# VH-VL binders against Pre-rRNA-processing protein TSR1 homolog (Tsr1): the designs that were tried, part 28

Target 1, 166 residues: Pre-rRNA-processing protein TSR1 homolog (Tsr1), of Drosophila melanogaster (Fruit fly) (q9vp47r84to249)
Amino acid sequence: APFLVCLLPMHEQIDPMSALEILKSCDSELVVENSPSGIVYINLPRFKQRFAFVTPPVGRGNELIALDYLKVCDTTLLLTTAAFGDDEIFDRWGQRIFNMMSAQGIPTPVVALMDLESINPKRRPAAKQAAQKVISKLLPEEKIMQLDTASEALNVMRRIGGQKKR
Key: E = the ipSAE of ESMFold2; O = the ipSAE of OpenDDE; V2 = 0.75 times the mean of E and O plus 0.25 times the DockQ between their complexes.

## First folded at step 12 (VH-VL; framework fv_nisevokitug)

Design a87 (from a82 with light chain Q92E; at its last look DockQ between E and O 0.83; V2 from the best seeds 0.00; counts 0 for: pae E 2.1 > 2)
Fold by OpenDDE, look of step 12:
Structure a87 (fold): chain C 166 residues (1-166), chain A 122 residues (1-122), chain B 108 residues (1-108)
Amino acid sequence: as target 1 above (166 residues)
Amino acid sequence: QVQLVQSGAEVKKPGSSVKVSCKASGGTFRSYAISWVRQAPGQGLEWMGGIIPIFKTAYYAQKFQGRVTITADESTSTAYMELSSLRSEDTAVYYCARSGELTDTNFAFDIWGQGTLVTVSS
Amino acid sequence: SYELTQPPSVSVAPGQTARITCGANNIGSKRVHWYQQKAGQAPVLVVSDDSDRPSGIPERISGSNSGNTATLTISRVEAGDEADYYCQVWDESSWHYVFGTGTKVTVL
């Protein structure tokens, strides 16, 4: 069975499909299959693993639905972005859903930082550090993973694929 | 043994709506996709749409967009298909069918309901 | 739109082999499934692209797929094989489950 992965934006303005496109670029031998329901299946021969990606609806009113997604998934990839500033790593939705995750005992997620390449190069180290600071407060043992390049995507896939299935 | 049991035959007037139910028993409900497929008299099979109950998100064939609503109740393991603005050409046997779409990429319909005849006539 | 074309009918004598074709562009690259529908009954999955045969389906029923044609083969045909048969695929381009036009198999 494939790894069922929930792509969870921690900001309502994050397009999870952007993250998925980056992930799809991680390997040239990667095979993608789209299902009628919108589940995206990725076969990564390099790792001899299969993945299934789902994206719950986000925003106020969709918290319980999102939690149902999280409960059935093997792992969750939290999507953050550097594009909105250091003070908006999580928006109100992100904070709320994260608190709900914690309350429900959802396993520790993988955290990705997107769009770091879109900001001023001189600000990138500080931006990454700011994001890490926010994440460290919420997940003390978690290190954020960049998700801008194919190489970084491969690392994210490796991290996900290395996790224990439920 | 997994079974899908559908509601009984319906007779409807043009312009009205019909809601058909499909109850699953003998297995898991929420982790499988339920699709609706209809068959007009003497005609072939036509896919209408589907739903994965745990995700509560339905998907539809373009032809039926805006006129069909597919829902699911996990507590009763029942899927529903509501078709509005009925026309004479909507007269058909409507089937619910299961596919293992959550973790399986086969996308075959391995279990079918017995069908529900919907007759639209003035 | 993606369309699957089947012959309207196939006639076969008992004990012989029936072959039902399903034609479409590059169908050989897709997973093709086959359904049997007897008169007054719901369709039954008889062939899946998976290696596993559906439960209760005899080995004399098999499917193949290559190029622009998928084929359902029913060997040693019996009277009970008389039915309508439909091929089916998932088509991402049109985002539809697509069924073939159907083939009526008559056992002579």
Scores: ipSAE 0.817, ipTM 0.921, lowest interface PAE 0.7, mean pLDDT 94
Fold by ESMFold2, look of step 12:
Structure a87 (fold): chain C 166 residues (1-166), chain A 122 residues (1-122), chain B 108 residues (1-108)
Amino acid sequence: as target 1 above (166 residues)
Amino acid sequence: QVQLVQSGAEVKKPGSSVKVSCKASGGTFRSYAISWVRQAPGQGLEWMGGIIPIFKTAYYAQKFQGRVTITADESTSTAYMELSSLRSEDTAVYYCARSGELTDTNFAFDIWGQGTLVTVSS
Amino acid sequence: SYELTQPPSVSVAPGQTARITCGANNIGSKRVHWYQQKAGQAPVLVVSDDSDRPSGIPERISGSNSGNTATLTISRVEAGDEADYYCQVWDESSWHYVFGTGTKVTVL
């Protein structure tokens, strides 16, 4: 059985396939397979582990469907981006789905920050701190993980694979 | 044990449509893929499409795009396949079958319904 | 499109071995499943993932897959093995479940 992971955008403009491409780059020996329904399987021999990634629909009207994805998954990778400014770490959709997720017995997620490298270098430390502040208010014990490079992707995969399987 | 029970045989005229049901019992429904596979008389097996009920979205073989609609009703544990614009070559036995896309990566069809004969005749 | 070619028929005497081939370019890189279909009945999965046997399938039915050929082997053939046999893969490039052309096994 693969370790089932939900890729959940916290901003409706985030394309989860972009995150998945970065995750696929984490190891040259990984094997990728797509299921008929569009589930993406990643076999990572280095960890002796198989992952299955699912991506729910996002945006207004998709809240209950997205929650169903979260309930079947072993863990969730929350996707955030630095690209749209410090006040856009969660958009309205992200806030709504997180509130619903928090109200239910869904395990604490792993949080990724993408696109930090697209920010003016002088502003990157402040942008990272701003993202961490948003996450700390909602998940006080969770440290945001950067997801821009292959080595950062490997760290995220290691973190996800270390979560409790449901 | 999980069973798939399909609706009864149908006789249809060309140009009409048919809707076949597939009811699951004895196991979980919402997280398994339900596929539809047909077999014309004396011919082999042909995959038409499928759905994972919890995802609420269906996927289709290219040949059937636009003619097939696959749906699922979680409250009754029933999947449906509707084939429209029927032609004589659509005369076949229609099977539903399940696979564990959330549980494995081999995607075998481990449980099949008994089949539903659809005859298209003028 | 990815096609799986099987011989149309195989005749075998009781107690002997039937071998049913499923040919395609580089099929050894794919997961091959096998189904038995008796006349008037639904298919039954007899081998999954090249060589795995579902519970209830006798050990005399086995599978292998290498190179350009997958093979279903039925040892000590019985009259009850008379059926059509289909191989099948999921082909990601065409986004299609592909079934083989089918092999009718006749027990003489």
Scores: ipSAE 0.507, ipTM 0.810, lowest interface PAE 2.1, mean pLDDT 90
ESMFold2 (binder alone), look of step 12: mean pLDDT 90; pTM 0.939

Design a88 (from a82 with light chain S93Y; at its last look DockQ between E and O 0.78; V2 from the best seeds 0.00; counts 0 for: pae E 2.2 > 2)
Fold by ESMFold2, look of step 12:
Parts: structure tokens; C-alpha cells; sequence
Structure a88 (fold): chain C 166 residues (1-166), chain A 122 residues (1-122), chain B 108 residues (1-108)
């Protein structure tokens, strides 16, 4: 069975398809298949890992539906972005759904940070550290993982696939 | 073991609508895909669309987009297919069938309902 | 659109082997499923994922898939094998479940 992953934007402006394209680049021999319902299957034969990604609707009014996705998945990949400043890693939607997710006792997610290249190169280390500080307040034991390159995508995929299935 | 039980046969006039039900028992309903497949007399099988109940979002074969509505009710473990603007060519046996899209990548239809005959005649 | 072609009929004597083909360009790259449909009955999955048998399907029914042809093989054919047989794939490019044209197996 594939490892079922909810791909959850923590900011309404994040396009989860952008994250999927980066994840698809993580290995030259990976195989992608779309299900009839639009689930994206990614098979990494060289690492004997299989994933199924589902993407819920996001934004105001979609909280209960998104929570149903979270409850059925083995884990969640939280998508954050550096593109809108250090103080907007989560927008209001992201804060709300995170609070609901935490209240329901859903397993600790993996956290990705995208779009660091949108930042002035000299500021990138500080921007990453600021984002980590925000995440550390909410998830003290979790380190954010960059998701901008193929190598970083492989690290994310391996982290997700190393978790216990639900 | 899982079973799918469909509503009974229907006779309809052209231009009307029909709604066929498919009730699941003996297993998990909400996370399996339920598809609808029809078979006109003496003809082969034709997929119409499906739904994964927990996601509440249906998906349709191109031929049927705009005419078919597929829904699911988790409280009764029942999926529904409604076909509108019926014409004589829609006379067929309508099947519901299950696949494990969330847990499987082969998408085979492993459990089928008994079928519902819909006859469209004036 | 992607089409799966089957012979309309196959006649076979009891105890012999029936082979039902399902042809399409590069079908070997797809996962092929097979269904048996007896008169007046719903289809029954007899082979999934090219060659896997669901519980309750006898080992004398088997499948293979390579190149441009998938094949369902029924060894030691019995009268109860008389049915229509359909191959099927999911084709993500046309976004359709495609069923084969169907093969009627007649046991002589």
C-alpha cells in the first residue's frame, strides 16, 4: 500500500501543485500516476517507497473538509513559504487549521519551507532561521525542511516515508 | 465481507431523471472509491464516474459531464448516481462498483452491486 | 481515445485451454484487470494487476501482459466458465476507465 500523505498549504497563496512538481523531481527514476479521483501516486523504485498525495481544499470555509483529509491520511506535509515575509509563514487560514489539527490529536506533521530563493541571497540564512523559530514555538521537536531543489525534495520524501503508517 | 446493494428497477420517460442508490455493508465505506458503470442491452461496460465519500468530490467521464451527479451519504453508507435528461439510449443496467484508490494503485473494481435496470420509454 | 480490442468469441472444448486476448498499443505498460460476467449477472473480478487472483478464483484462471497484448488464460475449461470476459485499464491521459470490447467464451 502507498504511504498516504495530505499536502496541506499553511498559506492560501501556496499552490500545492508547485510542491508536487518539486517532489516529482527528487529522483530520475521515479514513476508518477494519477488516480481517477486525482490522487497523485509517486513511486520511488530505487528506495522501495510508494506515496499517495491528496490535496484538500483550503481557505475560509474549508476547515472541516480539510480536517477529514487529515484524519484519513498517514501523515501530513505542511507547506509554508518564505515569499510573503518572516511574519507570514502561516496566514490566518494556516493558524486556524493548525489549531484544529492539534486539538484533534493528529500525529506530528513534517514541515516544508518553500520559496527561499524569493529572498535576497544575503538574507536567506536569517529568513530560514526566523521561519524555524516560528515553527519551533508550535512544534518544538521539528526542524523545518527546505523544499526548493530536487535534493531537498528527496530529503523530504525520505523523511515522510520513514514515518510509521497509520 | 463487503456487499453493495442497489435500488430496484425503474421505468422512466424521456427527459426525466433517475436516481439510483448503492448501499455498502460489511466494511469501510468512507475511504473506498465507488464508481458507476452501465451496460446497455447486448453491449459492453461503460464507466460513468465515481466518488470517494470522505472527500465528497465526484469525478466524471467526459461523456457524462453535465448530465450525471454522483453523491455519497456517510451516515447511511450509501452512494447515489443521478442521470438527467434521459433518452432511450440511456436504457441500461447501472452498476456500482468499489475500488481502493486510497490504499491501492491498481484501481480494479473488486466488489460490484447487483445492477439496476433503468428503462427509458415513452 | 485508448481502445482495448478483444476477439468477439472463443470456442473451447471442455478440459482444454481458452486464451482471451486484449490488444492495445503498449498495453504492457498498464495494469490490466479481467472480469467474468455470466448471463444476467454482475461482473466478477477474476484477475487484477495483470496476474493477481482475488480470493476464491481458481489457479487455473491466470493472466499475463506484455508488449501490445494482455492475455487471460483459462486452463481445464469447465462448463461453468462459459461467460463474457472483459479486460480493463485505467488510462490517466484520457482520464477514462477503458473496458475491452468483450469476448464470449463458449464451451463446446
Amino acid sequence: as target 1 above (166 residues)
Amino acid sequence: QVQLVQSGAEVKKPGSSVKVSCKASGGTFRSYAISWVRQAPGQGLEWMGGIIPIFKTAYYAQKFQGRVTITADESTSTAYMELSSLRSEDTAVYYCARSGELTDTNFAFDIWGQGTLVTVSS
Amino acid sequence: SYELTQPPSVSVAPGQTARITCGANNIGSKRVHWYQQKAGQAPVLVVSDDSDRPSGIPERISGSNSGNTATLTISRVEAGDEADYYCQVWDQYSWHYVFGTGTKVTVL
Scores: ipSAE 0.494, ipTM 0.810, lowest interface PAE 2.2, mean pLDDT 90
Fold by OpenDDE, look of step 12:
Structure a88 (fold): chain C 166 residues (1-166), chain A 122 residues (1-122), chain B 108 residues (1-108)
Amino acid sequence: as target 1 above (166 residues)
Amino acid sequence: QVQLVQSGAEVKKPGSSVKVSCKASGGTFRSYAISWVRQAPGQGLEWMGGIIPIFKTAYYAQKFQGRVTITADESTSTAYMELSSLRSEDTAVYYCARSGELTDTNFAFDIWGQGTLVTVSS
Amino acid sequence: SYELTQPPSVSVAPGQTARITCGANNIGSKRVHWYQQKAGQAPVLVVSDDSDRPSGIPERISGSNSGNTATLTISRVEAGDEADYYCQVWDQYSWHYVFGTGTKVTVL
């Protein structure tokens, strides 16, 4: 069975499909299959693993629906971005859904930082640090993973695939 | 044994709406996709749309966009298909069918309801 | 739109072999499923993923798929095999489940 992964934006303006495109680029032998329901299946021969990616609706009113997604999935990939500034790593939606995740005892997610390469190179270290600071407050033992390049995508896939299946 | 049991035949006037139910028993409901397929008299099969109950997200054939609404109630293991603005050409047997689309890439319809005849006439 | 073309009818004598074709561009790259529909009944899945046979389906029913043609083969045809048969695929480009035009199999 494939590893079911929930792509969860922690900011309403984050397009989860952008993250998925980066993930799709992680390996040239990767095979993608789209389902009628919108689930995206990825076969990664390099890891001898299959993945299924789902994206819940986000924004006010969709919290409970999103939680249902999270409960079914083997793991959750939290999507953050450096593009909106250091003070907007999580927006109100992100904060709410995260609190709800914690309250429901959902397993520790993997956290990805996107769009770091889109900001001024001189600010990238500070931006990454700011994102890590936010994550560390919420998940003290978790390190944020960059998700801008194919190489980074492969690392994210490796980490996800290495987790224990629910 | 997994079964899909649909509601009874309907007779409707043009312009009205019809809502058909499909109740699943004998197995898992929320982790499978339920699709609706219709068949006009003497014609072939036509896919209308589907839903994965656990995700509460429906998807539709373009032809029926805006006119069909597919929902699911997990508590009763029942899927629904509502078709509005009915026309005479909507007269058909409507089937619900199950496919395994959560963790399964086999998109075949392995379980079918018995069908519901909807007749649209003035 | 992606379309699956089937012959309207196939006639076969008892004990003989019936072959039902389903034609489309590069259908061999897709997963083809087949359904049997007897008069007044709901369709029944008889072949999935080109050649897989669901439980309860006799071995004399088989499927193949290559190039531009998928084929359902019913060997040692019986009177009970008289039905309409439909091929079906998922087309991700048009985002539709596509059914073939259907083939009526008559047992002589």
Scores: ipSAE 0.742, ipTM 0.904, lowest interface PAE 0.8, mean pLDDT 94
ESMFold2 (binder alone), look of step 12: mean pLDDT 90; pTM 0.937

Design a89 (from a82 with heavy chain T57Y; at its last look DockQ between E and O 0.80; V2 from the best seeds 0.00; counts 0 for: pae E 2.2 > 2)
Fold by ESMFold2, look of step 12:
Structure a89 (fold): chain C 166 residues (1-166), chain A 122 residues (1-122), chain B 108 residues (1-108)
Amino acid sequence: as target 1 above (166 residues)
Amino acid sequence: QVQLVQSGAEVKKPGSSVKVSCKASGGTFRSYAISWVRQAPGQGLEWMGGIIPIFKYAYYAQKFQGRVTITADESTSTAYMELSSLRSEDTAVYYCARSGELTDTNFAFDIWGQGTLVTVSS
Amino acid sequence: SYELTQPPSVSVAPGQTARITCGANNIGSKRVHWYQQKAGQAPVLVVSDDSDRPSGIPERISGSNSGNTATLTISRVEAGDEADYYCQVWDQSSWHYVFGTGTKVTVL
């Protein structure tokens, strides 16, 4: 059975397909299959695990559908971005959907930070720490994981695969 | 034991529409994909499209894009297929069938409805 | 357009073996499913994922898939095996569920 993962953007400018392409790059031996409905299955043979990634619609009007995706997933991969500054780790949409999912009950979260490599290298540690401070206020037990490179994608896949299946 | 029970046979005139229902019983409905497959008299099977009810996401075979609408009602565990602008060539048995896109990767149709004959004639 | 070609018919005596082929380019890389359809009835899944048998399907029905050909094999054929048989794949390159052309198995 695949480990079912929801790719949930916490900023409207995040394209979840960009995150998925990075995740697909994590291992040269992975196998990708697409379902008729567009679910992306990734078989990662090195870890003997299969993943299924679903991407809900985002933005105003899609809140209830996005929550329905979360109800069937084992894990939610919360996608954040450094590209729009420290104060936009969650945008308005991200804050709204987080509040709604908290009221419903959150599947086990993993928090990814994308686009850190688009920032001046000397500022990256401070930007990452600022993002972590934002996340710690909402999810105090969660450490952000970078998601810009194939090696970082492998770390994210390992973190997801190490969680308990619902 | 999951069953799919479809609505009864229909006789329609050319140019009209038909809406066929498919009710699931004896198991989980909203997390499975429901597809529609038709079979003209004496001919093979033809996939029309499907839906994952909890996602409210319908997808269609290219041939039927623009003529078919697939919906689901979770409260009644019922999927619907509506085919518009009917022609005599649309005379067929229409099946609903279940697959486990969220549960496995083989996408087989493991449960089929009994079929609904739609006859399009003057 | 990805097409699955089957022989139109196969005739077999009781107790013998029927082999139904399903041909397509590189079908061996796909997951092939097989359905039995008796007259006036809905299809029934008899083999999934090339060779897996759903519960309730007798061991004498089996499947294989390699290269450009998938095969459904019915050993020790009985009168009750008389039916139409369809192969099916999900083809992601064309984004369609594709059914084979169908094979009528007649038990002599």
Scores: ipSAE 0.487, ipTM 0.814, lowest interface PAE 2.2, mean pLDDT 90
Fold by OpenDDE, look of step 12:
Structure a89 (fold): chain C 166 residues (1-166), chain A 122 residues (1-122), chain B 108 residues (1-108)
Amino acid sequence: as target 1 above (166 residues)
Amino acid sequence: QVQLVQSGAEVKKPGSSVKVSCKASGGTFRSYAISWVRQAPGQGLEWMGGIIPIFKYAYYAQKFQGRVTITADESTSTAYMELSSLRSEDTAVYYCARSGELTDTNFAFDIWGQGTLVTVSS
Amino acid sequence: SYELTQPPSVSVAPGQTARITCGANNIGSKRVHWYQQKAGQAPVLVVSDDSDRPSGIPERISGSNSGNTATLTISRVEAGDEADYYCQVWDQSSWHYVFGTGTKVTVL
């Protein structure tokens, strides 16, 4: 069975498909299959693993639906971005859904930071640190993973694939 | 043994709407997708759309978008298909069918309901 | 639109072999499923993933797929095999489940 992964934007303006495209670039031998329901299946021969990616609806009113996604999935990849500034790592939606995740005892997610390469190079270290600071407050033992390049995508896939299935 | 049981035959006037139910028993409902396929008299099979109950996510064939609504009630393991603005050409047997889209990538319909005849006549 | 073409009818004598074709561009690259539909009944999946046989389906029924043609083969045909048969694929380009035009198999 494939590893079911929930792509969860922590900001309503984040396009989870952007993250998925980066993940698809992680290996040239990657095989992608699209389902009628919009679930995206990725076979990664390098890891001898299959993944299934789902994206719940986001925004106010969709919290309970999103939680159902999270409960079914083997793991969750939280998507954050450096593009909106240091104060917008999580928006109101992100904060709310995260609190609900915690309350429901959902396993610790993997956290990805996107769009770091889109900001001024001189500000990248500070931006990454700011994102990490936010994550550390919420998940004290977790390190944020960059998700801008194919190499970084491979690392994210490796981490996800290394987790225990629920 | 997993089976899908549909609601009974319907007779409708043009312009009205019909809602057909499909109840699953003998297995898991949440982890599978339910699709609706219709068959006009003497004609072939036509896919209308589907739903993944656990995700509350429905998807539709382009031909029926805006006119068909597919829903599911997990508490009763029942899927529904509502077709509005009925026309005479909507007269058909409507089937619900199961596919295992969360873990199975073959996308075959392995279990079918018995079908529901919907007749649209003035 | 992606379309699957089947012959309208196939006639076969008992004990003989029936072959039903399903034609489409590059269908050999897709997973093809086959359904049997007897008169007044719902379709039944008889072949999955080109050649996989569901539980309860006799070994006489098999599938193959190559190039632009998928084929359902029913060997040692019996009277009970008389039915309509449909091929089916998922087409991600058009985002539709596509069924073949159907083939009526008559046992002589």
Scores: ipSAE 0.735, ipTM 0.903, lowest interface PAE 0.9, mean pLDDT 94
ESMFold2 (binder alone), look of step 12: mean pLDDT 91; pTM 0.944

Design a90 (from a82 with light chain D49Y; at its last look DockQ between E and O 0.80; V2 from the best seeds 0.00; counts 0 for: pae E 2.4 > 2)
Fold by ESMFold2, look of step 12:
Structure a90 (fold): chain C 166 residues (1-166), chain A 122 residues (1-122), chain B 108 residues (1-108)
Amino acid sequence: as target 1 above (166 residues)
Amino acid sequence: QVQLVQSGAEVKKPGSSVKVSCKASGGTFRSYAISWVRQAPGQGLEWMGGIIPIFKTAYYAQKFQGRVTITADESTSTAYMELSSLRSEDTAVYYCARSGELTDTNFAFDIWGQGTLVTVSS
Amino acid sequence: SYELTQPPSVSVAPGQTARITCGANNIGSKRVHWYQQKAGQAPVLVVSYDSDRPSGIPERISGSNSGNTATLTISRVEAGDEADYYCQVWDQSSWHYVFGTGTKVTVL
């Protein structure tokens, strides 16, 4: 019954728990529950929705395991970061797992960009545009979503919850 | 309908190890959690740990962290529990049981294996 | 450590009602599951999520959970209800599945 979401880092230095903490902050009335295997359930009363977040292992050697996570999930939240420059939106791992996702026909994911607030304020619009350009080459229909604040997290949760459930 | 069938009873000496199998049939295996629960003679139920086969990472009750290994083989739909450094207090019936972590947050064990008696005696 | 306390035994005449309690601090905020274990057999889930009955479990077996007490109620008790009964929760603060101490129901 929960909407099952894979949190997939597209850069090995992204900690998916950081993204999850931001998502948990989206509403003061939400309820969090952890399963024995470490699945994080979030009940969002405002949307009358329950989400389950899973985080695969990442990095070299984990590609097949990560694909198995993707196959069982209703959707995927791709996590990208502005912290390492425009050429590091996907690192080597991110490019490899994305190519494998595409070959498997995994449904179109939602794409989040984190850490824009760590960038010089004057450069943030350009950094976001550069990230969008990278994503548009791979996912032409997808707009990158910021994920740094509670308000942005609420927007991401709404977008995820609007996806088609399997 | 889903069934869990376990390997047969075993008699072991102290200090040895035992590996119990739990074969699932009649349903999906890879996305359900399989837990191991034991029951010493005249005692209650004690959870040891579990695994979701598709995630391939087992998780353990703290008491057993250093002695138990839980694995799964998707090709045969079989989960395994290996308990090492056996003592007489490990004499118990060992059950495997299923729950639906990926499909429901109920955390109930809805299907149980028949149990495997492990006797540890000198 | 989170403990689920049950009475060791309950004796009940056929046709009467057995009530089995499962006590713990704030258990009403948790989801309680109940298992029946007949002599020489594996446990069977009889109530999940405080009050839900799996397919094949008669309506005369019911559960409730509030405050510090969860209760399994067996009305119109039959000889076949003689068994051990265990409550169970998932406790994420200790990261442990916790089973109750067990209650032996004897049908007189």
Scores: ipSAE 0.487, ipTM 0.811, lowest interface PAE 2.4, mean pLDDT 90
Fold by OpenDDE, look of step 12:
Structure a90 (fold): chain C 166 residues (1-166), chain A 122 residues (1-122), chain B 108 residues (1-108)
Amino acid sequence: as target 1 above (166 residues)
Amino acid sequence: QVQLVQSGAEVKKPGSSVKVSCKASGGTFRSYAISWVRQAPGQGLEWMGGIIPIFKTAYYAQKFQGRVTITADESTSTAYMELSSLRSEDTAVYYCARSGELTDTNFAFDIWGQGTLVTVSS
Amino acid sequence: SYELTQPPSVSVAPGQTARITCGANNIGSKRVHWYQQKAGQAPVLVVSYDSDRPSGIPERISGSNSGNTATLTISRVEAGDEADYYCQVWDQSSWHYVFGTGTKVTVL
């Protein structure tokens, strides 16, 4: 069975499909299949693993639905971005859903930082540190993973694929 | 043994709406996709749309967009299909069918309901 | 739109082999499933793309696909095999489950 992965934006303005496109670029031998329901299946021969990606609805009113997604998934990839500034790593939605995740005892997620390459190169180190600082407060043992390049995507896939299935 | 049991036959006037139910028993409901497929008299099978109950997100064939609503109640393991603005050409047997689409990429309908005849006549 | 074309009817004598074709562009690269529908009944999955045969389906029934044609083969046909048969695929391009036009199999 494939790894069922929930792509969860921690900011309402994050497009999870952007993250998925980056992930799709991680390997040239990657095979993608779309299901009628919108689930995206990825076969990664390099790892001899299959993945299934789902994206819950986000925003006010969708918290419980999102939690149902998280509960059935093997793992969750939290999506963050450097594009909105250091104070917008998590928006109100992100903070709320994260608190709910914690309360429900959902396993520790993988955290990705996108759009670091879109900001001023001189600001990238500081931006990454700011994001890490936010994550460290919430997940003390977790290191944020960049998700801008194919190489980084491969690392994220490796991390996900290395986790235990529920 | 997994079974899908549908509601009874319906007779409707043009312009009205019909809601057909499909109750699942004998297995898991929320982790499987439920689709609706209809068959006009003497005609073939036509897919209308489906839903994965856990995700509460329905998907539809383009032909029926805006006129069909598919929902699911996990507490009762029941899926619903509501078709509005009924026309005579909507007269058909409507089937619910299960596909294991959460982690299965086969996309075959392995379990079918018994069908519900909907007759639209003035 | 993606369409699956089947012959309207196939006649076969008992004990013989019935072959039902399903034609479409590059159908050989798709997961093709087959359904049997007897008169007044719901369709029944008889062939899945998976190697596993559906429960209760005899080995006499098998499916194959290549190029632009998928084929359902019913060997040693019995009277009970008389039914309508439909091929089916998921078409990602049109985002539709697509069923074939159906084939009436008559056992002579």
Scores: ipSAE 0.818, ipTM 0.923, lowest interface PAE 0.7, mean pLDDT 94
ESMFold2 (binder alone), look of step 12: mean pLDDT 90; pTM 0.931

